# VH-VL binders against o46895, part 13

Target 1, 223 residues: o46895
Amino acid sequence: MGSNKIKNLVQYEIQDFVSLNKMDTKSHDSLNLNVSKKSRYLLHRVLTNQLINNRSGNACTKTRSEVEGGGKKPWKQKGTGNARAGSSNSPLWKGGGVTFGPKPRTFSNKTNKKERLLALTTALYLKSNNTKVINLDNLDFTNLKTRDLVIKCSNLIENYKKDQKILFVAEPTASGLWRYVKNISNVDLIYTTGLDLKKILQAHHIIFTCKALNDVKEVFNEQ
Short names: E, the ipSAE of ESMFold2; O, the ipSAE of OpenDDE; V2, 0.75 times the mean of E and O plus 0.25 times the DockQ between their complexes.

## First folded at step 5 (VH-VL)

Design Pc (framework fv_pimurutamab; at its last look DockQ between E and O 0.09; V2 from the best seeds 0.00; counts 0 for: pae E 14.7 > 2, placed apart)
Fold by OpenDDE, look of step 5:
Structure Pc (fold): chain C 223 residues (1-223), chain A 124 residues (1-124), chain B 107 residues (1-107)
Amino acid sequence: as target 1 above (223 residues)
Amino acid sequence: EVQLVESGGGLVQPGGSLRLSCAASGFTFSDYYMHWVRQAPGKGLEWLGVIYYGGDTDYGNEFTSRFTISRDNAKNSLYLQMNSLRAEDTAVYYCARESWTLEDLGPYDAFDIWGQGTMVTVSS
Amino acid sequence: EIVLTQSPATLSLSPGERATLSCRASQSVSSYLAWYQQKPGQAPRLLIKDASNRATGIPARFSGSGSGTDFTLTISSLEPEDFAVYYCQQYDSWPYTFGGGTKVEIK
């Protein structure tokens, strides 16, 4: 049975984020990505599982025993002309307990680690045409303004639209970048330690740092 | 207007080689998986292969050794290099675009745009 | 590879009649099935994708149904321009494959 995945080499041009000039020496980096032959199915499954797992499951209703009050029979069993009643907390009464209402539960759907990784690599491959790699070595985070970041993004991305989602993928040590990204509505930042399939799929554009790309390479090559 | 136009077809002798071209217009060529499909006279459609975004390719089992698909995104062009041609390779060759959107999670979709086809005749 | 079998090979009908075409897959293709129409001397035209989704510009008389291994293309009322060859195609997995086609001809 032929391999259910295809290896693809994706080449990225590295751009200096400060000058947005293509570094003189066509510094290209490459990433080997495994792509599922059933990408739609795989991505759907993994994404669904991710969403399921992210459910809080803390919905809670009170049963008749958990509702405050009650204990005394509202009226005598016979001779009142009323229907029989045992407690004011009965689910038949307004304000009473809820029968078979939601209780806290855990939502979990196990996803195979390999499947998850394959989904991530597949998603990244699909977004490869809309992925840029930037070098942050010359970026001074101390003097950077949020508006400058937006301008840089607009120059970096061809046909930039304000309503399009941009996902930055950075190394964990790039903590300074978060400060400037957090206030931009259409820009999100994730770290290589927490690659999120949903965010990757939702992004119109992905921007990798050079170091982030290297981190991802190491993770993907080890598997 | 979204359009694909094949060219390069013609008469070739058995054992010969031929390179077909497909010119794309009206859409961002680099954003799509591109396919080659052929149809022998009076016969059905046969999938030949696909080229991905990065230039990687996949072929039908029968074509891996003789056919090569390539693309030039700068020229919005798709190519099919055919070597060691046989009489059985006589067919109309179509290039086709596989539908792709970010919303639809990329490839693995139907062919929404086809070229007019180019006829290849392999005969002595 | 996934083999698609179309039936019947030829369907002879009159204008205004209902046409029902079948496509069976050797294994499940989920809903990743498309239908194409091809007229003589022309390239195939996409009619239905994802088993039941009509492509843009396709008349409402065309409908697709099915999942897994059994699929059906229905033309509710045949128009003169509907007489052509119809192909099903799976795009569940590589290699993509086509059915043998069903020719809808005038009775």
Scores: ipSAE 0.014, ipTM 0.547, lowest interface PAE 8.1, mean pLDDT 86
Fold by ESMFold2, look of step 5:
Structure Pc (fold): chain C 223 residues (1-223), chain A 124 residues (1-124), chain B 107 residues (1-107)
Amino acid sequence: as target 1 above (223 residues)
Amino acid sequence: EVQLVESGGGLVQPGGSLRLSCAASGFTFSDYYMHWVRQAPGKGLEWLGVIYYGGDTDYGNEFTSRFTISRDNAKNSLYLQMNSLRAEDTAVYYCARESWTLEDLGPYDAFDIWGQGTMVTVSS
Amino acid sequence: EIVLTQSPATLSLSPGERATLSCRASQSVSSYLAWYQQKPGQAPRLLIKDASNRATGIPARFSGSGSGTDFTLTISSLEPEDFAVYYCQQYDSWPYTFGGGTKVEIK
């Protein structure tokens, strides 16, 4: 995959999450993103492996994912972005049922670390038009209510809709933010120590903290 | 307004060469896979090949030796170089945008934007 | 390569009638099948993707169904503008292939 990538420098406008007034456009930070020349194949392969590894199921028995409508399987997004697709005819079903038997240990595809990192940087590049970076330094978590977070998100994201998924990416030391995010159904949080390809791809909007952006610069420099 | 506009078609003799152009506007061209499709007069549609946003290509088996797809992302332009043309290459040639987005994570997707086509006639 | 067989070749109907168009694949294409409409002198127009998802701006009278090898496009009540040629296309594997088309014409 190293010979099949292109480096891209992506600039992000930094916004103050407390005030949400339009920040000076000169206030930017940047991220070097390696992007796969064959991104569709890479993303499909890595996402499929993630979904297989997350399942508890048995090939001969209906899995927990199948009962719940298969929320962790590869799918195409349909409708206004809140839609999900599930199908017994999906590529995962064909590949999983044909390639692997009922042995849980052998029911997975291997994905190397370098390939996973390239998938993450590729996904972030493709989402860059809907990614924002925020400064949380002035935010007092003791005075923040869950509905205040919803209001701030609606002010940050122009033309915000509640059916659109928002993904926060934060540094591990920002544990106070999780307390508020957990109560909002269309908002999710991942930490820089656990970047998740599925959540990045499913998000309509991605919001980095400044500290999280600095953290991922180091993670992505390992490529 | 999202548009694709083909140009460069015309009359060419057997064995000749022709370069088709497709001008894209109204979307971020560099983020999309692009395709060429042709349609002989009174016949159905035939896929020729795809070019990925990074410039790599895949072709239909019968076209790998004579046709070359290229793109210039700075000019928002897609190209089809056709060599050693034959009478059976007479067709309307369309450029098409693959509808794939991050939210559409299938292996590949359908063509949501088509140009109006340019006619290529191969005749002595 | 995957062969798509469309039937009937021609469907003669009046406005207000239901049209049912069939597409059969020579091997499974899962749900990776699209339907296009083409009027004389025009490029194809995407109607349905992923077997059943209407493209943006396509009226609800168009619906698709099926998976694997057998697919159907249904136009619940024909409008005058629906008389055209309809093509199915698979995008499960290279090369992408199209069916031979079904012409829907007015009686």
Scores: ipSAE 0.000, ipTM 0.449, lowest interface PAE 14.7, mean pLDDT 76
ESMFold2 (binder alone), look of step 5: mean pLDDT 91; pTM 0.935

Design Tp (framework fv_teclistamab; at its last look DockQ between E and O 0.03; V2 from the best seeds 0.00; counts 0 for: pae E 10.0 > 2, placed apart)
Fold by OpenDDE, look of step 5:
Structure Tp (fold): chain C 223 residues (1-223), chain A 126 residues (1-126), chain B 108 residues (1-108)
Amino acid sequence: as target 1 above (223 residues)
Amino acid sequence: QLQLQESGPGLVKPSETLSLTCTVSGGSISSGDYYWGWIRQPPGKGLEWIGSIYYSGDTDYNPSLKSRVTISVDTSKNQFSLKLSSVTAADTAVYYCARESFTLEDLGPYDYFDYWGQGTLVTVSS
Amino acid sequence: SYVLTQPPSVSVAPGQTARITCGGNNIGSKSVHWYQQPPGQAPVVVVYYDSDRPSGIPERFSGSNSGNTATLTISRVEAGDEAVYYCQVWDSSSDHYVFGGGTKLTVL
């Protein structure tokens, strides 16, 4: 990549999620992350675009032609003493149509794919000190309780606070993890297929599964 | 002190592959703090980035040249190489190898090409 | 494609201040590097990240970047400063290094 981005090798220690012990000699994995020199600017821009794109744009008002009724002139043109009126659906009337009201529209702001990726990698780099990698191979999901997950997180994360946001990043096949994470208010789960910049930035701590890390590596290396 | 030196043929025929090697001395290429890049300059023209490589083998290429460019690294020899296929007269240039250095600061990383080779002229001619 | 525009040449008398501009759309949002290339030599960075100076480069060299223009300023110009100067940025849209066309600084 260009001169205004830096590729950093970030090393992570892999911990067994059950024992929280460091796994043997290959207990380290690494991720190459591109970092933008103008990190704040890039992150802001990409985040803003993400927020814009997430707008539903479904606000809708009815025009005079879309309001039900109004097929007959309310009164004759002259001789009534009333102001001229053509339809009861006129925007001048209560219950009438809305002139220049909101109509459904799409909010889109084009973000370059490479910029988005750079923003993600930059964000991950910034959170690297607060990122843990865990191995779930020994985790029995059938006997796991939500409380146990919280305890494990508290032990995994130094200076764990209940009000801090934890983001799990897992592989799509880690469906069992969702069952336990969904009930924890300060814990979110995203999959490697849907890396969310906003969630990454909002997270105080990030926890990757080993498989998720590998998925991310593949995605980043393909760019 | 770090030194970069380009080596390779100065003459390449059209449609052939240009091959250059950059030998790094006074420092190790196996550093996570640097990219290793190729830049070329046609005679009387400006500079054009070709591509860069990390010691791990990760590469970045100029999009306009990506289809023709291959950069590789040999950490054992402290070298990295450039191959440019299907060359034409437009590929005649002085080719430089350079190190991309970076510094992390509060506002983000700083990068620049801090060390350059002397450059080698490659002429594409029949 | 993103384009950097430099004047083809700038002339200054010894001891005077040379200003070399690099124009680009919203270049102020980018990090600009400046290279000095003496005749027949390889480029050398004289300013990087808009205004930072590598060790060994005289304080006479300074840079600024705002809006649509980056500027390399060389104070107290010396004969040895005669060279072609290039600005360079990274374009995020194309993921491409972009160089200016170069400015030949002539010391009169």
Scores: ipSAE 0.019, ipTM 0.516, lowest interface PAE 6.4, mean pLDDT 86
Fold by ESMFold2, look of step 5:
Structure Tp (fold): chain C 223 residues (1-223), chain A 126 residues (1-126), chain B 108 residues (1-108)
Amino acid sequence: as target 1 above (223 residues)
Amino acid sequence: QLQLQESGPGLVKPSETLSLTCTVSGGSISSGDYYWGWIRQPPGKGLEWIGSIYYSGDTDYNPSLKSRVTISVDTSKNQFSLKLSSVTAADTAVYYCARESFTLEDLGPYDYFDYWGQGTLVTVSS
Amino acid sequence: SYVLTQPPSVSVAPGQTARITCGGNNIGSKSVHWYQQPPGQAPVVVVYYDSDRPSGIPERFSGSNSGNTATLTISRVEAGDEAVYYCQVWDSSSDHYVFGGGTKLTVL
């Protein structure tokens, strides 16, 4: 391995969402996932960057954990030093070690996009043993009840516990599914046009629609 | 509420494989928030990290032990396990399982061990 | 490969301040965690990310990290603080956790 990533083929069994409790014809699909050799560092750095960008578009701070996790790629700390706040009772000591106060953001969009894609594929690989693919072709969204959705999810997921989080990944044209998902506290939904690293990492189980899996293949071919 | 309990044979013969299981209670190893680790301590000596595993099966191993160590997870039993092959007297130690913090609830990364089992002594002798 | 160096022992009188050092090349660029291990017990984290304290750890435990030295400071030392203390970092160049050799704190 002459790079910082490894390609992995993940195979998924496609299940009919309507007939989960009664087996019928099955088929398979797969996803090629690039996986970082430094998964913990990458996921933390990209997730922290995402949280900082959502919170304050121009500010960037050095954290000591980001420095340790990224020996060869420190999280944009710019080498300004590691001085602490003046007193032990100051809020900065409670805030985890800012070195000089807020620093400006300095990353480029192109580098962030490739790193975000690698983080997404790495996260999906780490979740692969708890990822299912479903066929929604026979699902009538006009007659779907929220309780039925919960029951079908619990039957799809072996040894399901009620406090486990489920994330649906769906194609944008499946917006009818959101009406049912939004009212279930342990179930969330993202679309293939807006893959979200935080939601993928928070999920205990991930459920792709067949169409969403095909969309994702297009997105990940650029890695 | 979270508890970790090591179990396995306390005596292992030289050249054999040391095998331990950690059972997690009061929490789920299927959570995406944590890694699960093994740390050992020879009698009267310091702590040595052996390796860690994510519930999906992704592992990190101490380079000095990597050729002899396998860590695995069984999410259906809420357990993770350690196998250390070709043991010698130098592998006599108290073995701890521990939870490795990686949480999304704070702005900083957590990469320390916040919950430890009580430890189990494994002696390598014939 | 990355090495953390701790003094093997520190002795202090009750009510005084103990300072336990953890030396490492450029350790100030790393996050340092500190564990207390009382005799016959599992370690418990007392400081993480250089200076943060978990819930339930007294304020008299504090930490700092700069340059090549991280320091755990225990003010108003009590007999119950007698334990071995370990520092720990992640070494990103070799992708493994490194612990210091431990410092036995003796309360005279």
Scores: ipSAE 0.005, ipTM 0.519, lowest interface PAE 10.0, mean pLDDT 76
ESMFold2 (binder alone), look of step 5: mean pLDDT 91; pTM 0.935

## First folded at step 6 (VH-VL)

Design Aq (framework fv_alextatug)
Fold by ESMFold2-Fast, scan of step 6:
Structure Aq (fold): chain C 223 residues (1-223), chain A 127 residues (1-127), chain B 110 residues (1-110)
Amino acid sequence: as target 1 above (223 residues)
Amino acid sequence: EVQLVESGGALVKPGGSLRLSCAASGFTFSNAWMSWVRQAPGKGLEWVGEIYSETDGGTTDYAAPVKGRFTISRDDSKSTLYLQMNSLKTEDTAVYYCTTESFTLEDLGPYYYMDVWGKGTTVTVSS
Amino acid sequence: QSVLTQPPSASGTPGQRVTISCSGSSSNIGSNYVSWYQQLPGTAPKLLIYDNNQRPSGVPDRFSGSKSGTSASLAISGLRSEDEADYYCAAWDDSLSGYVFGGGTKLTVL
């Protein structure tokens, strides 16, 4: 049989975070992302195992489910007409705490490193149309206020709504950025050393720093 | 090379029992959702049931005509899928196919299709 | 009996375009994706179309699928003798909590 994954080239426009006009700085970078052909299954499995393992002392426990012994497919589409009719994103992938399929009835098999990496690259591919890359080299953090960051984020995202979740992905050395996002309920930050599948999938918009994109490129293009 | 090989088909009398096996190779069986589909002589395809991967709970679903009589199970250590058929009726006469279930990433919808099929094993229920 | 309705037969000549219809209800085709399967004489079925209109690798682009409301269709352009086969549509059915197939269409190429 052939490969169970395919490579997709994603191109990003790099934008100057300091500029009021998002078109002021124009350069490009790209990622070659491996994408699973069984992406929904892989993402569900990796995410489910992550959620189980995040609970202390849960390695040998089992969860209950009302659907065991026959029933509807766990992946059956469910949503309102409003969510389905006009959404550019699947209702299943919009922000919030929606679980993929039914709760596990048994302890999940451990996912391996290759499966986690494939899940991450698949998730980034699925979010590629809602991903921006910014250059922070010209940003003055000395006098930056929390409100200033929100305003600049709004300027970077073409159709931004204030209730939408924004995930920043930064290099580990950008620890100073945390001070500006920790008090904003719709904004989260992760570093390239701790990529989080759940946070990536729940984000409406993802913003990479140029340095974070280079870190991710090294990790994923070598794998 | 991904392969599914069914076995266990036989001639059985009405009211009898039979167990079918499907040996899987060339992929990580424990991660796969699996189905059984049958086809009566000269008739169309009929879905029998499915089983989720063990990590997704090992849940089973059955078509109404076989519910309560047939049981789908799996042994991931042997990469083998089973169909236990009890209280067999003449209308259960068919070629039984083992299939994998797959899905796409395109629209993130909760939909599956039968991807890889075995060659089938024949069950005849007759006096 | 089949849950999805297909014509029992269809025919065409080499090079012609033929379409095979598949009719369902709101609980199956109306709410869920459609797949199509080809069964050559004496062989197991194989996947031909998935997710209404997608082709797996190895399936020629002369095969295409479409869906509108509670109905779907398979189109085969540039008919060839090797296309003589039985064709089945399929979808999940919400009311039955199971996967359902059409009755099959025997395609003859004269």
Scores: ipSAE 0.000, ipTM 0.428, lowest interface PAE 14.2, mean pLDDT 75

Design Gq (framework fv_gevokizumab)
Fold by ESMFold2-Fast, scan of step 6:
Structure Gq (fold): chain C 223 residues (1-223), chain A 126 residues (1-126), chain B 107 residues (1-107)
Amino acid sequence: as target 1 above (223 residues)
Amino acid sequence: QVQLQESGPGLVKPSQTLSLTCSFSGFSLSTSGVGVGWIRQPSGKGLEWLADIYWDDDKDYNPSLKSRLTISKDTSKNQVSLKITSVTAADTAVYFCARESFTLEDLGPYDYFDYWGQGTLVTVSS
Amino acid sequence: DIQMTQSTSSLSASVGDRVTITCRASQDISNYLSWYQQKPGKAVKLLIYAASSLQSGVPSRFSGSGSGTDYTLTISSLQQEDFATYFCQQYDSWPYTFGQGTKLEIK
């Protein structure tokens, strides 16, 4: 695996292309991700708010009394609702502290920048064992066919399966990377200017460009 | 394969401190999102959660028992320990340790227990 | 604390029966519910999490359903090895709480 952890410090092996079909570790980089178990509550809250926003401002689609997605059947009760917009009855923090005021019945639809950054930090820490970093600076793109990038990068992933989701995270100046990932099933690309918590959490594997990793360091340093 | 195994004294006298150890394999408490908890079951009764400890050394205790409980971990030895002070006959139970984890698809506010030990019986008797 | 109630403390059934075990929470737990199986002298086994998700390695005859406050564990075509005590657990709110258990007995 390309990363390990030392007291919230995540270390990444940076993979460089030595030829079109071969990568090797040339350098290492690290990211200090200060997370705690209590950040899980915040992660859930930010994800819930993001799900609400993704509905184009529509209010919670279902109440406790409404049948979700297609009517009452002898049975249909989907999932955990861990990405549900709205209701969850949880303490402010899981434990170790004191809850002040009434327990939240629903999550606020508003999340401030600091909370979002802490949630992103937590998500990336939880995904660190499934995160690879690549250096594309030495790759000759003129000799690379559009679907080959994903194939070559998937070789970095131990026990990769075709049904697993790969998320590429790139610097905003790498707009040309879109041509190498578009229309490929289970592959997506986001830029560091638009980090998407839901996409990060849904990905089985995350591949950062070296420059994107540096952008993320700067974003987290602002908190 | 994930395995957990409890060990304890079997018999403890009232007012003494009960010490329990959970030894595990197949996972590490250095893995983010993973924790180990203790649950007990008095004879003929239901399950009662006692305490848990997570990869980041964050600890939670059942509020009704908090003053009597201390949970700790030794990540290098793959062990979690629980101490219960001032035991009484009410503490006679089978004690289980269990792993807490979540999938990212099932990221909720709290955790469930996916693998358990076989349990160790502790009798508090004079 | 959220109270978890399994209204039936014991249930008698025969091999081949469809068995239903119920669990009610004192408040909405948003499907954050697990079901466990306990056999004498053996480790407790997770069967269902997130109200309806089957744990890896658990036979397909087990299923979970429900929402809000009311949840059900169903065993289609009961087998001899299924005679055990079944517990529900909520993980919506801290502290964790369990139902009192339903013992499934042969009859």
Scores: ipSAE 0.013, ipTM 0.525, lowest interface PAE 7.9, mean pLDDT 77

